# VH-VL binders against Isthmin-1 (ism1), part 31

Target 1, 164 residues: Isthmin-1 (ism1), of Danio rerio (Zebrafish) (Brachydanio rerio) (q5ege1r286to449)
Amino acid sequence: LFGVDTDSCERWMNCKSEFLKKYMSKVATDLPSCPCFYPTEVAYSTADVHDANTKRNFRWKDASGPKEKLEIYKPTARYCIRSMLTLESTTLAAQHCCYDDSMKLITRGKGAGTPNLISTEFSADLHYKVDILPWIICKGDWSRYNHARPPNNGQKCAENPQDE
Below, E stands for the ipSAE of ESMFold2; O stands for the ipSAE of OpenDDE; V2 stands for 0.75 times the mean of E and O plus 0.25 times the DockQ between their complexes.

## First folded at step 20 (VH-VL; framework fv_tiragolumab)

Design f5 (from j4 with heavy chain N33D A35T; at its last look DockQ between E and O 0.64; V2 from the best seeds 0.00; counts 0 for: pae E 2.04 > 2)
Fold by ESMFold2, look of step 20:
Structure f5 (fold): chain C 164 residues (1-164), chain A 125 residues (1-125), chain B 113 residues (1-113)
Amino acid sequence: as target 1 above (164 residues)
Amino acid sequence: EVQLQQSGPGLVKPSQTLSLTCAISGDSVSSYDATWNWIRQSPSRGLEWLGKTYYRSKWYNDYAVSVKGRITINPDTSKNQFSLQLNSVTPEDTAVFYCARDTIYGDWKEYFDYWGQGTLVTVSS
Amino acid sequence: DIVMTQSPDSLAVSLGERATINCKSSQSVLYSSDDKNYLAWYQQKPGQPPNLLIYWASTRESGVPDRFSGSGSGTDFTLTISSLQAEDVAVYYCQQYYTTPYTFGPGTKVEIK
């Protein structure tokens, strides 16, 4: 008698629901909203961008380099940025934002940035275990992944893409 | 501990296909945090990375431009090994061939921590 | 492709003295997002595969003696052996792993004088 195997992605999502809910709430409060356009200064240095919702300035770094493997993890994105940790940070998280060829924020879909619960600035190894392995466990199902890690659009940027 | 054991012929005639196998112990070829590489070394070229195979959401291959079109690297999950096939070899392909694992602790640590013992492959008539 | 060069091609150093090996990349291997240099150093003895010494330009692999140190950033890197031992006679290679194809320097042979 052969039964259907338990979906490992479903197990991961269910086992982390209460922790993830609490942590994501804290992340949503502490992290900046994604800028609506890719700040081109990050190609050469960091960019200091005012976040209207928190009334604070945040620094951003480019996250578009080959180590990001955008062709695997964010296949419609051309550029990404990641917020830098500060002394005021209450989590190890970083906001992660991705942009299309026109440098406009991708707000949904397979190319949309999703918050990093552990910043690569803190630890690439922990980032991989916490942020990347779940994506792999879910077999690259961005829709299920994004349900647990909602793309940020706190600045209410224009919806992009408009209907896939 | 991870160990890589190579096998395959050491002599191949020009225009034929070179085939090598690397058996893995202490890890899985389908590991979510590793990639499986072939590297060769010759007096004229030094160390030359040829390509890799790895699993994330599916199987991926990356090949060096210098051998793209002639090279195939295949995983075999049932035997926990991966292979190298290099077509249309010439005497310039004579080298010691190594298999190697690179560790990906987040897709940012892709240096080679474990190497096979090496296989000298000579291409001559 | 990122071309790696090394200097010198070979050097002879007295036992207990300092050996210095330079490596240069044609493009920066520093990724600003994590502030890491994707540069490794290997030691290779005759008849053996290369053995990893240093990664991220300056981080020593487990079991590597502390007389080995790496430094540099961006495009210019140095491997230093602070007090050369007889077992350090080998060829040393730098390698970038920032982007594929991964590329190696041509090697620096280190001998005892």
Scores: ipSAE 0.588, ipTM 0.836, lowest interface PAE 2.0, mean pLDDT 88
Fold by OpenDDE, look of step 20:
Structure f5 (fold): chain C 164 residues (1-164), chain A 125 residues (1-125), chain B 113 residues (1-113)
Amino acid sequence: as target 1 above (164 residues)
Amino acid sequence: EVQLQQSGPGLVKPSQTLSLTCAISGDSVSSYDATWNWIRQSPSRGLEWLGKTYYRSKWYNDYAVSVKGRITINPDTSKNQFSLQLNSVTPEDTAVFYCARDTIYGDWKEYFDYWGQGTLVTVSS
Amino acid sequence: DIVMTQSPDSLAVSLGERATINCKSSQSVLYSSDDKNYLAWYQQKPGQPPNLLIYWASTRESGVPDRFSGSGSGTDFTLTISSLQAEDVAVYYCQQYYTTPYTFGPGTKVEIK
């Protein structure tokens, strides 16, 4: 159980753990870039998408289901996807990408997806602790959260939205 | 250990408001890891989830469509409890009402691990 | 809404024998993101609230005897009592927590034959 503590968000934001820094670095290199458009095939199955940056194929799952609580955590997102772990994965992380009603990548703001340090495939509980609780601890301050965990735009998609 | 203690009248007249309270011990109504639910049970409708309240940087409420517009679930952090109000009741609302908690890490674990003792509320003239 | 059904409505089983209860959901409660089934089982005795037995379709709640087990995936689930005991006489409910509103099965009454 975590109590409401304004200092807790700051502590999370300013965590100077060397382990975490190293892990974040690995996550940045391990994860695929977000597709600029929602791969519609994920609505029916998994989608295989080639990542130009890593020159590898990644499989994606839809993450727009009711359990994701997008209305809370990604209030401007209509669709979200999450990359799947692979045998080549060096981390337990998953890329998380969110899209608007036009299926365009949200690159910034409160609706933007951010990398999950722990994939739900590995542990939903740990994902909650590591990826969701910090958001809660920061009282839903997406600005601070995104600062600590920047949304991915590795494919240099158009900025979306324009006014944030 | 978590305990839920219900209180409120067991008899309500038609068109009036049903009011119940669930006192929490061993956990906080504003816990980030829990949600707080009301469920009712009747022979005609079986077990029916009515709604919940929970805190995730702010308070949220989810209500079943079947009672939406008539139901209000309010937390009281000062007393560490949450309440149920159901307006404009009819005899069809007669049921045993339960408060219940979701399990820990409750954003996804929305099954109920702790329950109140239940309160029979009869709607009758 | 996801509609939950159970079969049979009632079941009479001899002491020490296996009891099998089936539950079906009108749509899949398997979430692709975590590959978990959002399905729980409860036991309810007269005058008591439901007691959680199984969650994630097959994970036994702490304190629940080993004779209780859950299985299934997607839309079809089963609760099994491997060896029925006298204290197991109760009504058993399945519940999906995949999406709101959370919905329960109508219940299966288990009695001793």
Scores: ipSAE 0.473, ipTM 0.847, lowest interface PAE 1.7, mean pLDDT 93
ESMFold2 (binder alone), look of step 20: mean pLDDT 91; pTM 0.918

Design f6 (from j4 with heavy chain D107E; at its last fold request DockQ between E and O 0.87; V2 from the best seeds 0.83)
Fold by OpenDDE, fold request of step 24:
Structure f6 (fold): chain C 164 residues (1-164), chain A 125 residues (1-125), chain B 113 residues (1-113)
Amino acid sequence: as target 1 above (164 residues)
Amino acid sequence: EVQLQQSGPGLVKPSQTLSLTCAISGDSVSSYNAAWNWIRQSPSRGLEWLGKTYYRSKWYNDYAVSVKGRITINPDTSKNQFSLQLNSVTPEDTAVFYCARDTIYGEWKEYFDYWGQGTLVTVSS
Amino acid sequence: DIVMTQSPDSLAVSLGERATINCKSSQSVLYSSDDKNYLAWYQQKPGQPPNLLIYWASTRESGVPDRFSGSGSGTDFTLTISSLQAEDVAVYYCQQYYTTPYTFGPGTKVEIK
């Protein structure tokens, strides 16, 4: 069981699909940078935030509810948000950002959000398969997962936590 | 098709441990897309979720506070089953116990689509 | 904990008539992130476990007759049997699966008048 899972994780990590590479490149340019602080307005509705890097406005939605199971997938995160798809979006991806108790962006480590290649707005099932299942297959090895899916810090927020 | 078959004694003395087993067919106890629950039903407390066990990156257990400290839900991958242990039982623990599955298909569908047949467990001297 | 309540406690309805059961949660079970209501309905007959009828507040489980329907959002939900049949005599429960602990309503007994 464990051996098979490990092999599967390695296969996922070492996937050299040209399509995936191109898609990841597009995702990197298509998605907004993570705000350095949790936009508190998402607790009640959505937050509209201007992204300086893309020079576009993005809507953010809270992703820190009980259904997110942060205790499992982002054990050090208190809050998380996801960017919403826009008409200008060239991918189906969503930015995923997570924050600590002080509402500061987690830029690294097991609590750091990572880009969702498939937005839940498009397909929850596909999101699960593409974004969540690999984490499970890798047995929650956030280091390997984050290597394949680097957390975003496009706004050059302070490193958090200080020690990875 | 998924089937859950319960087994265990229907009579337990006070202060002893209630033990039940739920055998799974048509699914795996270690499935990434499932969680395995115990629920009890009594006239006084109605339907009460007790806890669940499930495997993702590791084995996880969630327990209801009402039975926390007394409850243990253990998976057995070799037999594809999971068990319930409830320690220090009292007559108030008398109920029909059900094992049940909830599923995760990209979303946390934590409703119970398959149930065991139920086991009446009476706590009495 | 989210407390679930139901009304009425019991309901007697003539065959072929509409039965309406209400369920209320002490807090919203609507998740803003996906705009889904984490609410299920069950039917339980004597000597049997609960049988899943509705999930996501309004989606029928496979095999469930179309006379069963769920509606509502947030904290107020309704199970409707459009035309009560003899086999529908049972106790009906709502259940929230928004957060643990999962909690059930006290049940509504549906009988034939």
Scores: ipSAE 0.855, ipTM 0.934, lowest interface PAE 0.6, mean pLDDT 95
Fold by ESMFold2, fold request of step 24:
Structure f6 (fold): chain C 164 residues (1-164), chain A 125 residues (1-125), chain B 113 residues (1-113)
Amino acid sequence: as target 1 above (164 residues)
Amino acid sequence: EVQLQQSGPGLVKPSQTLSLTCAISGDSVSSYNAAWNWIRQSPSRGLEWLGKTYYRSKWYNDYAVSVKGRITINPDTSKNQFSLQLNSVTPEDTAVFYCARDTIYGEWKEYFDYWGQGTLVTVSS
Amino acid sequence: DIVMTQSPDSLAVSLGERATINCKSSQSVLYSSDDKNYLAWYQQKPGQPPNLLIYWASTRESGVPDRFSGSGSGTDFTLTISSLQAEDVAVYYCQQYYTTPYTFGPGTKVEIK
């Protein structure tokens, strides 16, 4: 019984699909880097932010509301944002960035944002199956989940949290 | 077809603990896609959500502030049930109590699609 | 807490006529990030639990007759019964599910005139 639970999480971790490996590579190229600080303008509207690495402009929306359930999924995060799909998008993915009480990007640990391989803008149900269900199957183990879905720090923001 | 069947005593003395159970058929209490709620209804307060239990990375409980500290909701996976315990009851706790399911697949859809039959619990000497 | 109010407290409507029930929330129940109104409507007949009619403000639950419709956004919502039937005599409640505690309106009793 324990073997079934461990097998499911490890099977997901093992990248058994060549499609998934290729998709993840495209996602890494397609998505913007997370801003180092929470863009406060998203609290009431979308924000247009230039992404230096891709040389494209991206729109971001707040992802901090009560239906995001940050207390469950990102328990040390106070704020999060998600990138919106664009006409230039080559994947269905969205960047997901989370921030602490000081509005600084969380770069690692249980509160760090991780890319959504399927944007909620496209399908909440498919996002659940692809991004949420694996997290549940792995019992919310952030180290295993984040290994497969690394938090973005393409802007080389200060490490957060630090040791303390 | 999901069905919720309530059981428990209808009369409780003041200062004692109100205890109810809700048996689930057609679904599992440990489902990743559902959450299990208790709601009460009285003429003075109307319909009042009390709290819920659900599984994600672990078992979670959300409780209404008005009853926090007195309420416990527990799953019982072996019997496919969940329970309500409300401590230190007073006559103001007299109400019809309902168990109810919500779904947490995709969006968190915290409206109640299946309800138990209701149990009138009177708190009096 | 988001306080839900309803008007009228009761109404009497002739068979086949339109019934209109209003619900107001003290705070918006629209989540701008997904553009959904987290509001539901229930029907309750005597001796029965509430029965779900509408969710996301305007989406009918499966098996609910077409004469029931929901509308509105943000803080102001309406349930409409386009042609009242005898079986529609009940109390109707709105409920927000945007944030805890999830709260209900006080109810609107609908009767045949």
Scores: ipSAE 0.779, ipTM 0.895, lowest interface PAE 1.0, mean pLDDT 91
ESMFold2, look of step 20: ipSAE 0.747; ipTM 0.875
ESMFold2 (binder alone), look of step 20: mean pLDDT 91; pTM 0.928
OpenDDE, look of step 20: ipSAE 0.799; ipTM 0.916
ESMFold2, look of step 23: ipSAE 0.777; ipTM 0.893
ESMFold2 (binder alone), look of step 23: mean pLDDT 91; pTM 0.924
OpenDDE, look of step 23: ipSAE 0.305; ipTM 0.801
ESMFold2, fold request of step 24: ipSAE 0.731, 0.579; ipTM 0.877, 0.843
ESMFold2 (binder alone), fold request of step 24: mean pLDDT 91, 91, 91; pTM 0.925, 0.920, 0.922
OpenDDE, fold request of step 24: ipSAE 0.651, 0.781; ipTM 0.887, 0.912

## First folded at step 22 (VH-VL; framework fv_tiragolumab)

Design i1 (from f4 with heavy chain D107E; at its last look DockQ between E and O 0.03; V2 from the best seeds 0.00; counts 0 for: pae O 12.1 > 2, placed apart)
Fold by ESMFold2, look of step 22:
Structure i1 (fold): chain C 164 residues (1-164), chain A 125 residues (1-125), chain B 113 residues (1-113)
Amino acid sequence: as target 1 above (164 residues)
Amino acid sequence: EVQLQQSGPGLVKPSQTLSLTCAISGDSVSSYNAAWNWIRQSPSRGLEWLGKTYYRSKWYNDYAVSVKGRITINPDTSKNQFSLQLNSVTPEDTAVFYCARDEIYGEWKEYFDYWGQGTLVTVSS
Amino acid sequence: DIVMTQSPDSLAVSLGERATINCKSSQSVLYSSNDKNYLAWYQQKPGQPPNLLIYWASTRESGVPDRFSGSGSGTDFTLTISSLQAEDVAVYYCQQYYTTPYTFGPGTKVEIK
């Protein structure tokens, strides 16, 4: 018979450690909120954007190129950005924000960005293990994945997509 | 050590379907860390990537636009193999066909680290 | 599609001398967000499949001799064999893997003079 009652995604969602809880708290404090609109300057260079909550400026880079595989990971997003690590960063994390065709922040659903607990700038391998593999074992179930890794909307951007 | 072993007929009639199989040892066709490709080589077109199959939230296929609509690549997890089917072949499809692996662990490394031995497929009456 | 070209089509080099092969892509294969060039080089001998030599433009695959090196960025790339050996007689191909379809250069045949 089909022998496992608890799926691997459920075990990932329920596996809490003191290290992870502490790290997640630092990530919430360290990362900027997503801008409500895609900063078009990132298409040519990096963009410096003030974050009102932390009262700091953060640099952002485009994350929309073919190697981002948005058609797999964020199928309703047209553009994405990541925050850059700095010498003043207190974690290895990067904020990840995704935007629709109108360049408006996607705040929920399959296309919404979610924080990278390990920035690809630090280690692509660790990012894969920590941020991508859980999505794979959750079979791309955005509702379950986003429950553990909520999309950022600290700027209180307009709800997108809107429910009917 | 990863090894790819190809099999299939070397002669196919025009308008028929070309069918090849690639057996995998030292890795799994269902690995989250690898993708499985078909590439062909002819004097007129040189080396030409045809497509690949791999697993993420589900099984995905990426096909070159030049053969999209005629090509199918399927994994077979029970036999640890993957196949190529190319429909409605013409003499222009005559080539040496290779299966190949790329690694998708960490980064999307869509260069090919392991190749099958190659199969010459001639399309003629 | 990103078109890959190579030059020369063929070259003859004396044993122990330097061979230089150029590859050009019709558009940049550098992803600015990670500063990586998505360019690989392969060696192919008659009756054999291609064999990976270089990836990310300049990183040697494990087991590839030090005499093989890659350089370049964006659209212009070079494979150098610093001291040609008899076993290096082959056709060499570049390949971009930035975006689909992944495309190869037409090849450069290297012979001993």
Scores: ipSAE 0.742, ipTM 0.886, lowest interface PAE 1.3, mean pLDDT 90
Fold by OpenDDE, look of step 22:
Structure i1 (fold): chain C 164 residues (1-164), chain A 125 residues (1-125), chain B 113 residues (1-113)
Amino acid sequence: as target 1 above (164 residues)
Amino acid sequence: EVQLQQSGPGLVKPSQTLSLTCAISGDSVSSYNAAWNWIRQSPSRGLEWLGKTYYRSKWYNDYAVSVKGRITINPDTSKNQFSLQLNSVTPEDTAVFYCARDEIYGEWKEYFDYWGQGTLVTVSS
Amino acid sequence: DIVMTQSPDSLAVSLGERATINCKSSQSVLYSSNDKNYLAWYQQKPGQPPNLLIYWASTRESGVPDRFSGSGSGTDFTLTISSLQAEDVAVYYCQQYYTTPYTFGPGTKVEIK
């Protein structure tokens, strides 16, 4: 979608696409807020969690497996979860939340999860192109990436880490 | 509940720097769900957005062109507040200044849901 | 910049009667893809900051009485007070947040006739 040049990341960050803005707005209303703590039941199966903001129940699955390559994309995260698509979903997006060793939500920094505009349940390839490739285009600059894709803290969990 | 409490002098001489502070309670100045704005109001210019500061893994600032070059908005995480500096003021800068919060991430809700009490700043010799 | 205008400048309405305020933007603040209007309304009383009433052109902020309603789309918007109350005496402003710089209308003063 974007050329490989020195300002490709900047172009991505400053995309003026009305469609993208619209979609991101829908994503913001469609996705659940990140739980403040890692729902441990996802380690065994899936977890159902009520989201107070949307007043809907969402199902979460673990996203900490080797295929997620947390050591690269979320180097300070120990656990990550991803919301699952439901019949009520109005987008193809998935919420992505990451947690530290104490299973507390990482709300900022390089280890913080960020919404996936395309759920891997829909298309792994499209997810890669839409959600992962921009990170690569930005040369792994998480601060720039997070500017365009802010981590979710809809439940107003404690800031983590505390130091900036 | 979010509360914004403003402080600073109400009188500034021409060519000097206007300085105001907005203390935040009930939210964090470094919240990913918020941005922190300065807005002024005068009879001649009405309500005018001046700029904002917000944290998204690092700090960002957006300023209105009308005051760009003279304005600085700085966060202070240690005190959970943010400040306004407006340099080289003239009588035209006389206004009631407000700090205000908006939410950038949530559907681009860049309307202002919480406001400070306002501070009249008069630029006069 | 998007220029916001309002009409009338002032409005005197009897208690219990309808008050209608119009707001126009110099360009559309509607996203064509999601049909959302990036337009907010504020109420300001003397000595107080503006208070958010309506966002997305027609959604009431929490705690705002039902008598307040917003309508319109694109460039033309309307704030309606279905039955004016004494506490509604104030100046009302529209604001676009479609793009920076965010801009406000000049305000409409609502008074009791």
Scores: ipSAE 0.000, ipTM 0.564, lowest interface PAE 12.1, mean pLDDT 91
ESMFold2 (binder alone), look of step 22: mean pLDDT 91; pTM 0.933

Design i2 (from f6 with heavy chain T103E; at its last look DockQ between E and O 0.59; V2 from the best seeds 0.00; counts 0 for: pae O 2.2 > 2)
Fold by OpenDDE, look of step 22:
Structure i2 (fold): chain C 164 residues (1-164), chain A 125 residues (1-125), chain B 113 residues (1-113)
Amino acid sequence: as target 1 above (164 residues)
Amino acid sequence: EVQLQQSGPGLVKPSQTLSLTCAISGDSVSSYNAAWNWIRQSPSRGLEWLGKTYYRSKWYNDYAVSVKGRITINPDTSKNQFSLQLNSVTPEDTAVFYCARDEIYGEWKEYFDYWGQGTLVTVSS
Amino acid sequence: DIVMTQSPDSLAVSLGERATINCKSSQSVLYSSDDKNYLAWYQQKPGQPPNLLIYWASTRESGVPDRFSGSGSGTDFTLTISSLQAEDVAVYYCQQYYTTPYTFGPGTKVEIK
């Protein structure tokens, strides 16, 4: 799955693991929806945001720092945030949301955040292998990556960009 | 165990090109879990990172702005080595040059765990 | 660029005594997403390349003696040698790898008093 060959991306996209399917289902129900606007308080500390879909409060951290390499992985994003793990979490995943210069959620395209199956809080190494390495294997083809890992828009935010 | 072996001339004339090579053993220049760096050290400038090359489905190069216009770091997969070229050298470029590996297992472990033996390069007429 | 500074420039310590080296970064090297400090320490002896001692500010590299420890967070870091040994005479450098260009401190020379 993580080999360096021409069909590695295709193999990743077409992975038919029952475990992965079940885990993805849990991730979908476990993670908060992306806020429609960048919570500016994350620039200074963590931000607590109520998620209407799960009816739970989630804490978010800024994910816009240099280590996120937004210029590479999310080239149209200015800001990104990542949800924190909680005691109520049933997965090790984190929601990842990205925003444009106007702090509006990017809902599609190369700049859109996608769920992290492994939170960096749990393991940076596993996060890299599970969430970042597939992007690399797909040679940064965001379309293929997003097909396998759709961006979240659970709050029905306006489409952004309009014509991506 | 990873080993880095440097080679190249220790004397270069002003305006010429400094060229060094770093041979890798125990790892691959195209490893997904590594990046390959050049660092120099001088009394006047201390330890200075110059740049790196690494492979992640394609080759990437990062260079320090201080040398970006003059520097080239090239991998050679056939020989499992990487090189440094620094053009238009001046006496200010005199330093001990090191090749070094950072293990990017988990992506951002960009500290240097293995080093070459160092090569003193003197720029002089 | 992140500027690294160290203090003192040189330190003379008696054998068996504690040596303390400070390092400061011009901006925080603590990453909020993983709560890790992207700071490393190196030991360099004459005629040798730097040798990695500590990474993530406080994690010892394999093979490094227990007497070496790193602490600190954000912009202020400390390398401590709890009991200086003769073989510890060297120059010590801190390095940030939070962002490129990676930058090193100017070094602290540790000698035996």
Scores: ipSAE 0.327, ipTM 0.809, lowest interface PAE 2.2, mean pLDDT 93
Fold by ESMFold2, look of step 22:
Structure i2 (fold): chain C 164 residues (1-164), chain A 125 residues (1-125), chain B 113 residues (1-113)
Amino acid sequence: as target 1 above (164 residues)
Amino acid sequence: EVQLQQSGPGLVKPSQTLSLTCAISGDSVSSYNAAWNWIRQSPSRGLEWLGKTYYRSKWYNDYAVSVKGRITINPDTSKNQFSLQLNSVTPEDTAVFYCARDEIYGEWKEYFDYWGQGTLVTVSS
Amino acid sequence: DIVMTQSPDSLAVSLGERATINCKSSQSVLYSSDDKNYLAWYQQKPGQPPNLLIYWASTRESGVPDRFSGSGSGTDFTLTISSLQAEDVAVYYCQQYYTTPYTFGPGTKVEIK
């Protein structure tokens, strides 16, 4: 059980690493950077935010409700958002950003958001298979997961959490 | 097809521990795609979800607040079963107890698609 | 806790006629971010466990006859049996699965007149 779980995680991460690097390059041109602060209007509706790097407007939805299971997947995050797909999207991916109690972007660690390679807007089933199941197989090893799916900080927001 | 088979005593004395077991066939208790629940039913409280166990990065438990200090739900992967222990029972705990599955593949579908046959547990001196 | 209520407590309907059961939640069970209503309906016959009929408020479980339909959103939901059959005599429960603890309505008993 113990040794099999370790081998399975390494196989998942290594088998997909070269494809994932190429795909993440496409995702970087397609997805917005995370806002440095939680856009509070998402608590009531979508938020329209201009993304300076891509020079496009994106809509964001709140991703903080109880069905998001942040206590499992993003422990330390209080709020999260996901970008919505647009007619200009070239992938099925969605940006995912998570924020602490002070509404500041978490830029690293287990609470940091990571891009969804398949947006839940497109398919919850495929999102689970592509984005969640590898995390489960690796027993929630956020360090290895985040290495393959880096948290976005294209806006160069302040480090969070800071070094102790 | 998934089937849930319950076992355990139907009579428990007050202040003792109620202990039930649910055996699973057609699925695995350690499945990444399912969660394993206990629900009870009595005339006074109706249907009442008690809690569940499931695997993600580790084993998790969610318990209803009303029983949280008294309840334990454990998987047994070698026997493909999961258990309920409810401590310090009183006559108010008398109910039909059900084990039930919910599917957590894709969305968290915390509605119950397969149920055990039910076990009447009477708490009496 | 989200309190679930149902009306009526009991309903008598002639064979082949429509039966309508209402369910209300004390808080919205619609998650605005995915536009899904986290509400299910169950049928329970004497001596049997509950049987899942409908989830997401309106989606029929596989094998459930199409005379069963669900509707509603937010806090107000309805289960409809379009043409009552003898085997539909049962108690019907709604259940929210939006947040813990997951809670059930008190039930609606459906009988034949």
Scores: ipSAE 0.779, ipTM 0.891, lowest interface PAE 1.0, mean pLDDT 90
ESMFold2 (binder alone), look of step 22: mean pLDDT 91; pTM 0.928

